# Ledger of designs, part 19: VHH binders against Sushi domain-containing protein 2 (SUSD2)

Target 1, 195 residues: Sushi domain-containing protein 2 (SUSD2), of Homo sapiens (Human) (q9ugt4r445to639)
Amino acid sequence: RLASAFGDPHFVTFDGTNFTFNGRGEYVLLEAALTDLRVQARAQPGTMSNGTETRGTGLTAVAVQEGNSDVVEVRLANRTGGLEVLLNQEVLSFTEQSWMDLKGMFLSVAAGDRVSIMLASGAGLEVSVQGPFLSVSVLLPEKFLTHTHGLLGTLNNDPTDDFTLHSGRVLPPGTSPQELFLFGANWTVHNASSL
Short names: E, the ipSAE of ESMFold2; O, the ipSAE of OpenDDE; V2, 0.75 times the mean of E and O plus 0.25 times the DockQ between their complexes.

## First folded at step 13 (VHH; framework vhh_7mjh_2)

Design w6 (at its last look DockQ between E and O 0.97; V2 from the best seeds 0.76)
Fold by OpenDDE, look of step 13:
Structure w6 (fold): chain B 195 residues (1-195), chain A 125 residues (1-125)
Amino acid sequence: as target 1 above (195 residues)
Amino acid sequence: EVQLVESGGGLVQPGGSLRLSCAASGFKFRSYAMSWVRQAPGKGLEWIGRIYSGGSTSYNPSLKSLVTISRDNSKNTLYLQMNSLRAEDTATYYCAKGRWTYFTSGTLEYTFDYWGQGTTVTVSS
C-alpha cells in the first residue's frame, strides 16, 4: 500500500485520505512497532532557484530506520537543487557508486535527484526532488496492516481513523483545518527521538 | 568474473590471534556487503559476520567478542581479525559475497551468491 507526501506539503495516507499540513519542524510520517520502522521528515520553507524563500513549507529532509538498521537521511542539498544522502550522520558520495548494500536496507540513487530505499521488512521509500521540496512515497507490504501510525495514517483500509493522534485518539473525518493543524503538530518529533 | 581469494590461514596456538584476508575482484566491491563463514570438520556452515558497504557490521552473537570484520575498499580486501582463538575455532574460513534479494514473500533478505575456496585455520597446542 502506498502513501505519499509532496508539495507544501500534501499528504495522502495509506488509506487514501488527503490533507495538507504546513507546520515547520520535524514530524513522524510513519511508525510501525511491528518492525520498529520509523520514517521522519523535516518541513521548512523552501529556497527558490533565485534564492528567495518560499512562504509555505515543504519537506526538506526524510530519515528512515528500521530496527537496528542503518539510518539514512535524504535531504535537499543547499542551493544545488539536488539530493544529499547521509548514512548514520555522515554524508555519502555517489561519485563511484550508485547503490549500496546497507545494514537492514538497500539504497540506490538515480541521477542525483531520486533515492530509493528498500528495507528488510519489505517496506520501501522513494524520495525525489520536486521543485524546492522533496516528495516522499512509502510502500508497505500487507503485514503492516493495523500497525502504522503517524501523519501517513493507520494502514487498515479504514480512512475514518487516518487522523489518529499519538495518544491513540481518533479525530473524525471532516476535521477542521485548525484541528488538522493540531493533528499534524501532535506528531512532532521530540529531540531525543530524532533520526 | 567474480573472484574471492582467502589467505592468512595456518596453525595457531590456543589464545593466539589471526587475521584473515579476502581479495575480491570482478565486481564493484565497495557497493556490496561481505561476509565471513566457516566450516569446522564434520560440522555445517556457520555464519561469522558481515560488513556492509557503509561500514556497519553484524556478527554472530556467539562469536562477536572474538572477531572483528573490516574492509579496505581501496584494496578490494575484506578482513577477519580473530582473537583468543580456541580449538573449536579450527575450521575452513570462507569469505562470501552477497546481495539483498527480494523474495516473493515480500521481504528483503541477504543471500550469498559467491564465495572463495577458503583458508584453513587450525588451533592446536
Scores: ipSAE 0.885, ipTM 0.941, lowest interface PAE 0.4, mean pLDDT 94
Fold by ESMFold2, look of step 13:
Structure w6 (fold): chain B 195 residues (1-195), chain A 125 residues (1-125)
Amino acid sequence: as target 1 above (195 residues)
Amino acid sequence: EVQLVESGGGLVQPGGSLRLSCAASGFKFRSYAMSWVRQAPGKGLEWIGRIYSGGSTSYNPSLKSLVTISRDNSKNTLYLQMNSLRAEDTATYYCAKGRWTYFTSGTLEYTFDYWGQGTTVTVSS
């Protein structure tokens, strides 16, 4: 199954629910206890060509770790307009290589604008540039069914519980935009859990 | 063609230390994870550990206190530091190259595809 986040940022959950959450900060896109998979993203205002910031936000970075794997962050590169990859908080160079065998994952980079990560569990993460922001896709094999939480929703073939809070309480399917902002804010990354 | 050449083996007294080297050629060494494996006389293969492209390591828990794996990507060389050697550490030590392999089961497994000829370490009084 596929979920994605792109644009302003627009989210499509694993079960197909669409929503927009225009917050600022770092957020949990996905947590899956089955393999201790964690995917977090940073949302920020965009920078216009004249240097001013937009009122809306979009994703500017995403980070992933599974179990005790290496930690990979992919973020927008300010000067180059492409993507920058950090391995355990240190910038990587891909001038002499396009892929790496990392602890718990396989990382590949195409032309500085597309990053693919394959995790040992079979989960996959694809990151690309979209305008002033990045686009993130997460692909999960079927073994993750009933095991996911976060802004990308609960993968269980039932979109009615995609808005599940940390407490386990489920917001109803007809949730208003204001209530969706509370859902997004509920999944804010705390400093101790930051990747 | 892929070549892996181990060196640094020999006779060592119990309690001693050795540093083994593996010279790699014929592939983009810096992109691959590299492993050490050993085989004691009359025994099967025992995995020692792996160092990944970014420098992270994983070790066999039973050997973790005795070994350190490192790499020098500028020299295409893999190293194994062994300390406090015991008679049971007598073995042929191999470096190995592998890859993450995707299986139809939907999992990734790390599989070995090339091995060196090995270097023999003998720990004896």
Scores: ipSAE 0.495, ipTM 0.807, lowest interface PAE 1.9, mean pLDDT 81
ESMFold2 (binder alone), look of step 13: mean pLDDT 81; pTM 0.784

## First folded at step 14 (VHH; framework vhh_7mjh_2)

Design y1 (at its last fold request DockQ between E and O 0.97; V2 from the best seeds 0.83)
Fold by ESMFold2, fold request of step 23:
Structure y1 (fold): chain B 195 residues (1-195), chain A 125 residues (1-125)
Amino acid sequence: as target 1 above (195 residues)
Amino acid sequence: EVQLVESGGGLVQPGGSLRLSCAASGFKFRSYAMSWVRQAPGKGLEWIGRIYSGGSTSYNPSLKSLVTISRDNSKNTLYLQMNSLRAEDTATYYCAKGRYTWTPSGTLEYTFDYWGQGTTVTVSS
């Protein structure tokens, strides 16, 4: 099952719920204890073609780790307008290779515009550039049903609990814009859990 | 054609050290994870460890304190450093290459597809 985040940042959860959250900082997109899968993203104002900041925020970086895998981060490259990939906090070069067998994952890069990551569990991420921001897609195998948390929601074929807080409390359907902002802020990454 | 050639084996006294090499050709060495395995006389294959394209390693827990795997992408060469050798480490040592493949359950698993002829290490007297 697919979930995505793009634009200012617009989220489509695994169960199909749509929302927008204009936060600034680091956020949990997905945690799945089944395989110890963690996906985190950074939201920041973007830069317009005229050099000014956007009024809202969007994703500028995403990082992933599953279990004891290598840690991969994909972020916007400031000087070239493309993507930059970090492996365990070190920038990678794709001049002599377009793919790598990493610990716990397979990484490939297409023309510097699209990064694909396949994890040992069968989960996948695809990252590309969309305007001043990233577009991130996450695909999960069926075994993750009932095992996900974060901004991309709880996967259980019931959209009404996609807004589950850290405490386990579920925000109701028809949640107001203020309550959606609280849901987004609830999944803020703190320094100790940052990838 | 994929080719893996091990070298550096021989006779070593107990407590000694030895460094094995594996020269690789016929594939993009720097993109692949590379592994060491061994087979003691009269026994089955034993996985020693793996080094991934980015340099991270994974070891057989039983051997982790005794071995170090490294690679040099500029020379297309894989290395195995062994220390504090014992008679039980007598074996033929092979380097191996593989791929991530899909399992029937929909996961990715790293499986071997090529290995060399091996180099024999004897730890004795």
Scores: ipSAE 0.658, ipTM 0.870, lowest interface PAE 1.0, mean pLDDT 83
Fold by OpenDDE, fold request of step 23:
Structure y1 (fold): chain B 195 residues (1-195), chain A 125 residues (1-125)
Amino acid sequence: as target 1 above (195 residues)
Amino acid sequence: EVQLVESGGGLVQPGGSLRLSCAASGFKFRSYAMSWVRQAPGKGLEWIGRIYSGGSTSYNPSLKSLVTISRDNSKNTLYLQMNSLRAEDTATYYCAKGRYTWTPSGTLEYTFDYWGQGTTVTVSS
C-alpha cells in the first residue's frame, strides 16, 4: 500500500485520505511497532532557485530506520538543488557508487535527485526532489495492516480513522483546517526521538 | 569474475590472536556488505559477522566480544581480528560476499553468493 507526501505539503494516507499540513518542524510520518519502523520528516520553508523563500512549508528532509538498521536521512542539498544522503549522521558521497548494502536496508541513488530505500521488512521509500521540496512515497506490504500510525495514517482500509492522535483518539472525517493543524502538530518529533 | 582470497591463517597459541585479510576483486567492493564465516573440523558453518557498506557491523552474539571486522575500500580488503583464541577456534575461515534478495514473502534477506577458498587457523600449544 502506498502513502505519499509532497508539495506544500500535501499528504495522501495509506487508506487514501487527502489533507494538507503546513507545520514547521520535525514530524512522524510513520511508526510501526511490528518491525520498529520509523519514518520522520522535516518541514521548512523552501528556497526557490532565485533565492526567494516560499511562504508555505514543505518537506526538506526524511529519515528512516527499522529496528537496529542503519539510519538514513535524505535532505535537500544546499545550493545544488539536489539531494544529500546521510548515513548515521554522516554525509555520504555517491561520486563512486550509486547504491549501498546497508545494515537492514538497501540504498540506491539515481541522478542525484532520487533516493530509493528498501527495508528488510519489505517496506520501501522513495524520496525525490520536486521544486523546492521533497516528495516522499512509502510503500508497505500487507503485513503492516493495522500496525501503522502517524501522519500517513493507520493502514487498515478504513479512511475514517486516518486522523489518529498519539493518544489513540480519532478525529472524524471532515475535521476543520484548524483541527487538522493540531493533528499534524500532535505528531511532532521530540528531540529525544529524532532520527 | 568475482574473486575472494583469504590470507593470514596459521598456527596460533592459545590466548593468541588472529588477523585475517580478504582481498576482493571483480566487483564493486565498497558497495557490498562482506562477511566472515568459519568451519571447524567435523562441524558445520558458523557465521562470525558482517560489515556493511557504510561501516556498520553485525556480529555473532557468541563471538562479539572477541571479534572485530573492518574494511579498507581503497584496497578492496576485508579484515577479521579475533582475540583470546582457544582450541575450539581452530577452523577454516572464509570471506563471503553477499547480496540482498527478495524472498517469496516480499521481504529482503541477505544471502551469500560468493566464497573464498578459505584460510586455516590452528590454535594449539
Scores: ipSAE 0.899, ipTM 0.950, lowest interface PAE 0.4, mean pLDDT 95
ESMFold2, look of step 14: ipSAE 0.653; ipTM 0.870
ESMFold2 (binder alone), look of step 14: mean pLDDT 82; pTM 0.787
OpenDDE, look of step 14: ipSAE 0.890; ipTM 0.942
ESMFold2, look of step 15: ipSAE 0.625; ipTM 0.859
ESMFold2 (binder alone), look of step 15: mean pLDDT 82; pTM 0.786
OpenDDE, look of step 15: ipSAE 0.890; ipTM 0.942
ESMFold2, fold request of step 23: ipSAE 0.655, 0.621; ipTM 0.872, 0.857
ESMFold2 (binder alone), fold request of step 23: mean pLDDT 82, 82, 82; pTM 0.786, 0.787, 0.785
OpenDDE, fold request of step 23: ipSAE 0.896, 0.895; ipTM 0.948, 0.947

Design y2 (from w2 with S104G G105S; at its last look DockQ between E and O 0.94; V2 from the best seeds 0.81)
Fold by ESMFold2, look of step 14:
Structure y2 (fold): chain B 195 residues (1-195), chain A 124 residues (1-124)
Amino acid sequence: as target 1 above (195 residues)
Amino acid sequence: EVQLVESGGGLVQPGGSLRLSCAASGFKFRSYAMSWVRQAPGKGLEWIGRIYSGGSTSYNPSLKSLVTISRDNSKNTLYLQMNSLRAEDTATYYCAKGRYTWTGSTLEYTFDYWGQGTTVTVSS
């Protein structure tokens, strides 16, 4: 099952719920205890080609770790058509390779603007450049049913509980725009849990 | 095609140290994880550890305090440093290459090529 985040930033959850949360900071896109999978993203104003900031926010970085795997971060590289990939907080070069066998994951890069990560669990991420921001897709195999939390929602074929807070409390259907901001802010990453 | 050639074995005193090398050719060494495996006389294969493309390592818990695996991607060479050797560390030491394979539901790392081995004898 697929979920995505793109634009300023628009989210499509695993169960198909669509929402926008124009926050700034670091957020939990996905946590799944089944495999200890964690996906986090940074949202901030983008930088246009003329050096000015965008008027809204969008995703500029995403990081992933599963269990005791390597930690991969993909971020905008402040150059045309470019993504920068960090492995355990060190920048990687792809001049002599386009793919790597990492601890717990397989990483590949296409044309400097698309990064694919396949995790040992079978989960996958694809990150690409979209205007001044990133586009992020997450694909989860069926075993993750009932095991996900975060801004990309609860994967259980029931979109009515996609707005589940960190405490486990579910926001009701018809949630106001102000309450949706509470949902987004509820999944803020703190320094101790940052990847 | 793929070749893995171990070297650096020999006779060493108990308590000594030894560094083994594995020269790799015929594949993109820097993209693959690489492993060391040993076989004591009359025993089965024992996995020592693995070093991934980015330098992260995983070790057999029973050996982790005795060994260090490293790699030099510019020389296509894998290393095994062994310290405080004992007679029980006498074995043939192999380097091995593998790859991630799709099992139908997960990714697993499996071996596909092995070297000829280098023999280490720990004796006074």
Scores: ipSAE 0.631, ipTM 0.860, lowest interface PAE 1.1, mean pLDDT 83
Fold by OpenDDE, look of step 14:
Structure y2 (fold): chain B 195 residues (1-195), chain A 124 residues (1-124)
Amino acid sequence: as target 1 above (195 residues)
Amino acid sequence: EVQLVESGGGLVQPGGSLRLSCAASGFKFRSYAMSWVRQAPGKGLEWIGRIYSGGSTSYNPSLKSLVTISRDNSKNTLYLQMNSLRAEDTATYYCAKGRYTWTGSTLEYTFDYWGQGTTVTVSS
């Protein structure tokens, strides 16, 4: 099942719910206790090619870890328009290689503007540059049904519970933009849990 | 052609240390995780540990305190440092190349190439 986030930023949950959340900060896209999968994203104002800052926010970094796997962060490179990849907080160079067998994951980089991550669980991520922001797609196998939380929703073929707060409280479909903002804010990453 | 050539084996006294090397060629060494495996006489294969492309390592819990795996990508060489060797560490030691493969819906690491091995004998 596929979920995605792109633009300023628009979210499509695993169960197909659409919403926009333009908070600034670090947020939980996905948590799954089944494999201790964690996907986090940073939302910031973007910088256009002409140096102008956008009025809205978008994703500028994505970090992923599963269990005791390596931690990979993909972020927009400053002033280059490309991607920068960090492995366990160290910047990687892809001048000599375009893919890596990492602990608990397979990493590949294409043309400096797209990163693919395959996790041992079978989960997958694709991060690419789209304008001044990142686009993120997360693909999960069926075993993750009922086991996901975060901005990308609960994967259970029920779109009515996609706005589940960290507390477990479910906001109804048709929630107002103001309440959706609070929903997004509710999934803020605390410093102690930041990847 | 993928080649893995182990070296550094030999006779060592109990309590001694030994460093094994594995020279790799025929593939993009720096991109691959590499493993050490051993086989004692009359026993099955025992996984020692693995070092991934980024430098992270995983070890057999029973051997973790006695071994350290490292790599030098500029030399295409894998290393196994062994300390406080015991008689039960007598074995042929192999370096192995692997790859991630799909098994159903999961991604698993499997071995696809092995060296010929280097023999370590721990005896007084």
Scores: ipSAE 0.892, ipTM 0.944, lowest interface PAE 0.4, mean pLDDT 95
ESMFold2 (binder alone), look of step 14: mean pLDDT 82; pTM 0.793

Design y3 (from w2 with S58D T101R; at its last look DockQ between E and O 0.95; V2 from the best seeds 0.79)
Fold by ESMFold2, look of step 14:
Structure y3 (fold): chain B 195 residues (1-195), chain A 124 residues (1-124)
Amino acid sequence: as target 1 above (195 residues)
Amino acid sequence: EVQLVESGGGLVQPGGSLRLSCAASGFKFRSYAMSWVRQAPGKGLEWIGRIYSGGSTDYNPSLKSLVTISRDNSKNTLYLQMNSLRAEDTATYYCAKGRYRWTSGTLEYTFDYWGQGTTVTVSS
């Protein structure tokens, strides 16, 4: 099952719920205890082509780890206009290769503007550039059913509980923008859980 | 043509140390995870460990305290450092190349090429 985040930022959950949350900071897109999968994203103002900042926020970085795998971060590369990939906090060069066998994951870069990550569990992540921000897609195999949490919702074929807070509380259908802010802010990354 | 050539084997005394090398050619070495495997005389293959493209490692728990795997991507060379050697470490040591393959909805590591091996004998 597919979920995505793009724009300022617009989210489409695994079960199909759409929302916008214009936060600043680092957020949990997805966590799944089944494989100890964690996907986190940074939202901040972007840089427009004329050098000024956008008024709203969007995703500028995403990081992923599963179990004790390597940690990969993909972020906007401001000076080159493409994507920059960090492996365990070190910038990678793709001038000599377009893909790498990493611990617990396979990483590939296409045309300098798309990064694909396949995890040992079969989960997949694709990151690309969209204007001043990045676009993120996450694909989960069926074994993750009932095992996910975060801004991309719970994968259980029931979109009514996609706004499940860290506490287990579920926000009702038709949630106001103010209540969606509560949902988004609830999934803020704290230092101890940061990738 | 993929080629993996091990070297550095020989006779070493118990308690000693030895570093093996594996020269790689015919593929983009820096993109691949690389492994060491050994085979004692008359025994099956024993996986020693793997070093991934970015330098992270994974070891056979039974050997973890005895070995360190490293790589030099500028020289296309894989290394195995062995310490505190005992007679049971006498074996032919192989360098191996593999790749991740998508199988049954998971990402599995599969070996596809092997070197000819270098022999280490631990004897007083």
Scores: ipSAE 0.589, ipTM 0.848, lowest interface PAE 1.3, mean pLDDT 83
Fold by OpenDDE, look of step 14:
Structure y3 (fold): chain B 195 residues (1-195), chain A 124 residues (1-124)
Amino acid sequence: as target 1 above (195 residues)
Amino acid sequence: EVQLVESGGGLVQPGGSLRLSCAASGFKFRSYAMSWVRQAPGKGLEWIGRIYSGGSTDYNPSLKSLVTISRDNSKNTLYLQMNSLRAEDTATYYCAKGRYRWTSGTLEYTFDYWGQGTTVTVSS
């Protein structure tokens, strides 16, 4: 099942719910206790090619870890177009290699603007540059059904519970943009859990 | 052609230390995780540990306190440092190249190439 986040930023949950959240900070896209999968993203104003900042926010970094796997972060390089990849907080160079066998994951980089991450569980991520922001796609195998939460929703083929707060409270599908902002803010990453 | 050549084996006294090397060629060494495996006389294969491309390591819990795996990508070389050697550590030691494979919807690490091995004998 596929979920995605792109633009300023627009979210499509695993169950197909669409919403926009323009928060500034680090947020939980996905957590799954099944494999201790964690996907986090950083939202910031973008920088256009001419150096002008955008009025809205977008994703500028994505970090992923599953269990005791390596931690990979993909972020915009100086917000000027390219991607930078960090492995366990250290910047990687892909001048001599375009892929790596990492602990618990396979990492590949294409053309400096697309990163693919395959996790041991079968989960996958694709991060690419789209304008001044990142586009993120998360693909989960069926075994993750009923085991996800975060901004990308609860994967259970029920779109009515996709706006589930950290507390477990579910907001209705017709939730207002203002309440959706609070929903997004509810999934802020705490400093201690930041990847 | 993929080649793995182990070296550094020999006779060592109990309590001694030894560092094995594995020279790799024929593939992009720096991109691959590498493992050490050993086989004692009359025994089956025993996995020692693995070092991934980024430098992270996994070890056999029974051997973790006695071994350290490292790599030098500039030399295409894998290392196994062994300390406090015991008679039970007598074995042929192999380095192995691996690869991730999709199996039943999951990503699993498997071995696809092995060296010829280097023999370590721990004896008084």
Scores: ipSAE 0.880, ipTM 0.936, lowest interface PAE 0.4, mean pLDDT 94
ESMFold2 (binder alone), look of step 14: mean pLDDT 81; pTM 0.788

Design y4 (from w2 with T101V T103V; at its last look DockQ between E and O 0.96; V2 from the best seeds 0.79)
Fold by OpenDDE, look of step 14:
Structure y4 (fold): chain B 195 residues (1-195), chain A 124 residues (1-124)
Amino acid sequence: as target 1 above (195 residues)
Amino acid sequence: EVQLVESGGGLVQPGGSLRLSCAASGFKFRSYAMSWVRQAPGKGLEWIGRIYSGGSTSYNPSLKSLVTISRDNSKNTLYLQMNSLRAEDTATYYCAKGRYVWVSGTLEYTFDYWGQGTTVTVSS
């Protein structure tokens, strides 16, 4: 099942719910206790090619870890328009290689503007540059049904519970933009859990 | 052609240390995780540990305190440092190349190439 986030930023949950959340900060896109999968994203104002800052926010970084796997962060490179990849907090160079066998994951980089991550569980991520922001797609196998939380929703073929707060409280479909903002804010990453 | 050539084996006294090397060629060494495996006389294969492309390592819990795996990508060389060697560490030591493969929807690591091995004998 596929979920995605792109633009300023628009979210499509695993169960097909659409919403926009333009908070600034670090947020939980996905948590799954089944494999201790964690996907986090940073939302910031973007910088256009002409140096102008955008009025809205978008994703500028994505980090992923599953269990005791390596931690990979993909972020927009400053002033280059490309991607920068960090492995366990250190910047990687892809001048000599375009893919890596990492602990618990396979990493590949294409043309400096797209990163693919395959996790041991079978989960996958694709991060690409789209304008001044990142686009993120997360693909989960069926075994993750009922086991996901975060901005990308609960994967259970029920779109009515996609706005589930960290507490477990479910906001109804048709929630107002103001309440959706609070929903997004509710999934802020705390410093101690930041990847 | 993929080639893995182990070296550094020999006779060592109990309590001694030894560093094995594995020279790799024929593939993009820096991109691959590499492993060490050993086989004692009359026994099966025993996985020692693995070092991934980024430098992260995983070890057999029974051997973790005695071994350290490292790599030098500029030399295409894998290393196994062994300390406090015991008689039961007598074995042929192999370096192995692997790859991720899809198995029933999950990624699993498998070995696809092995060296010829280097023999370590621990004896007084």
Scores: ipSAE 0.885, ipTM 0.940, lowest interface PAE 0.4, mean pLDDT 95
Fold by ESMFold2, look of step 14:
Structure y4 (fold): chain B 195 residues (1-195), chain A 124 residues (1-124)
Amino acid sequence: as target 1 above (195 residues)
Amino acid sequence: EVQLVESGGGLVQPGGSLRLSCAASGFKFRSYAMSWVRQAPGKGLEWIGRIYSGGSTSYNPSLKSLVTISRDNSKNTLYLQMNSLRAEDTATYYCAKGRYVWVSGTLEYTFDYWGQGTTVTVSS
């Protein structure tokens, strides 16, 4: 199954629910206890061509770790808008390599315009630049069915519970913009859990 | 063609130290994870550890206090530092190259090339 986050930021959950959450900060896109998979993203305002900030936010960084794997972060490079990859908080160079066997994952960079990460569990991430923001796609194999939480929803073939809070409480279908903001804020990454 | 050549083995006193080297050629060493494996006489293979492309390591928990794996990408060389050697560390030591492969919905690291090995004997 595929879920994505892109634009301002617009989310499409694993079960197909669409929503927009204009938060600012770091958020849990996905947690899956089955493999101890964690995907987090940072949302912030973009900069328009005239130097002013956008009216909404979008993703500027995404980080992933599974179990005790290496930690990979992909982010927009400062001011240039280019793509930058960090391995365990250190910037990588791809001038002499386009792919790496990392602990628990396979990392590749295609033509400077997208980063692909394959995790030991079979999960995958693809990150590319989209205007002033990142576009992130997450692909999960079938074994993750019933095992996911976070802004990308619960993967259980039932979109009515995609807005499940940390507590297990489910916001109902047709959730208002105010309730969507609570859902997004509920999944804020605290500093102790930051990748 | 892929080649892996171990060196640095020999006779060592108990409590001693030894550094093994593995010279690699025929592939993009910098991008691959590299492993050390040993086989004591009359026993099966024992995994020692692996160093990944970015420098992260994983070790056999029973050997973690005795070994350090490192790599020098400029020389295409893998190293195994062993300290406080005991008689039970007598073995042939192999370096190995592998790759991630897709197996039934998971990504598994599988060995594809091995060196000929270098023998370490710990005896007084």
Scores: ipSAE 0.582, ipTM 0.845, lowest interface PAE 1.3, mean pLDDT 83
ESMFold2 (binder alone), look of step 14: mean pLDDT 83; pTM 0.808

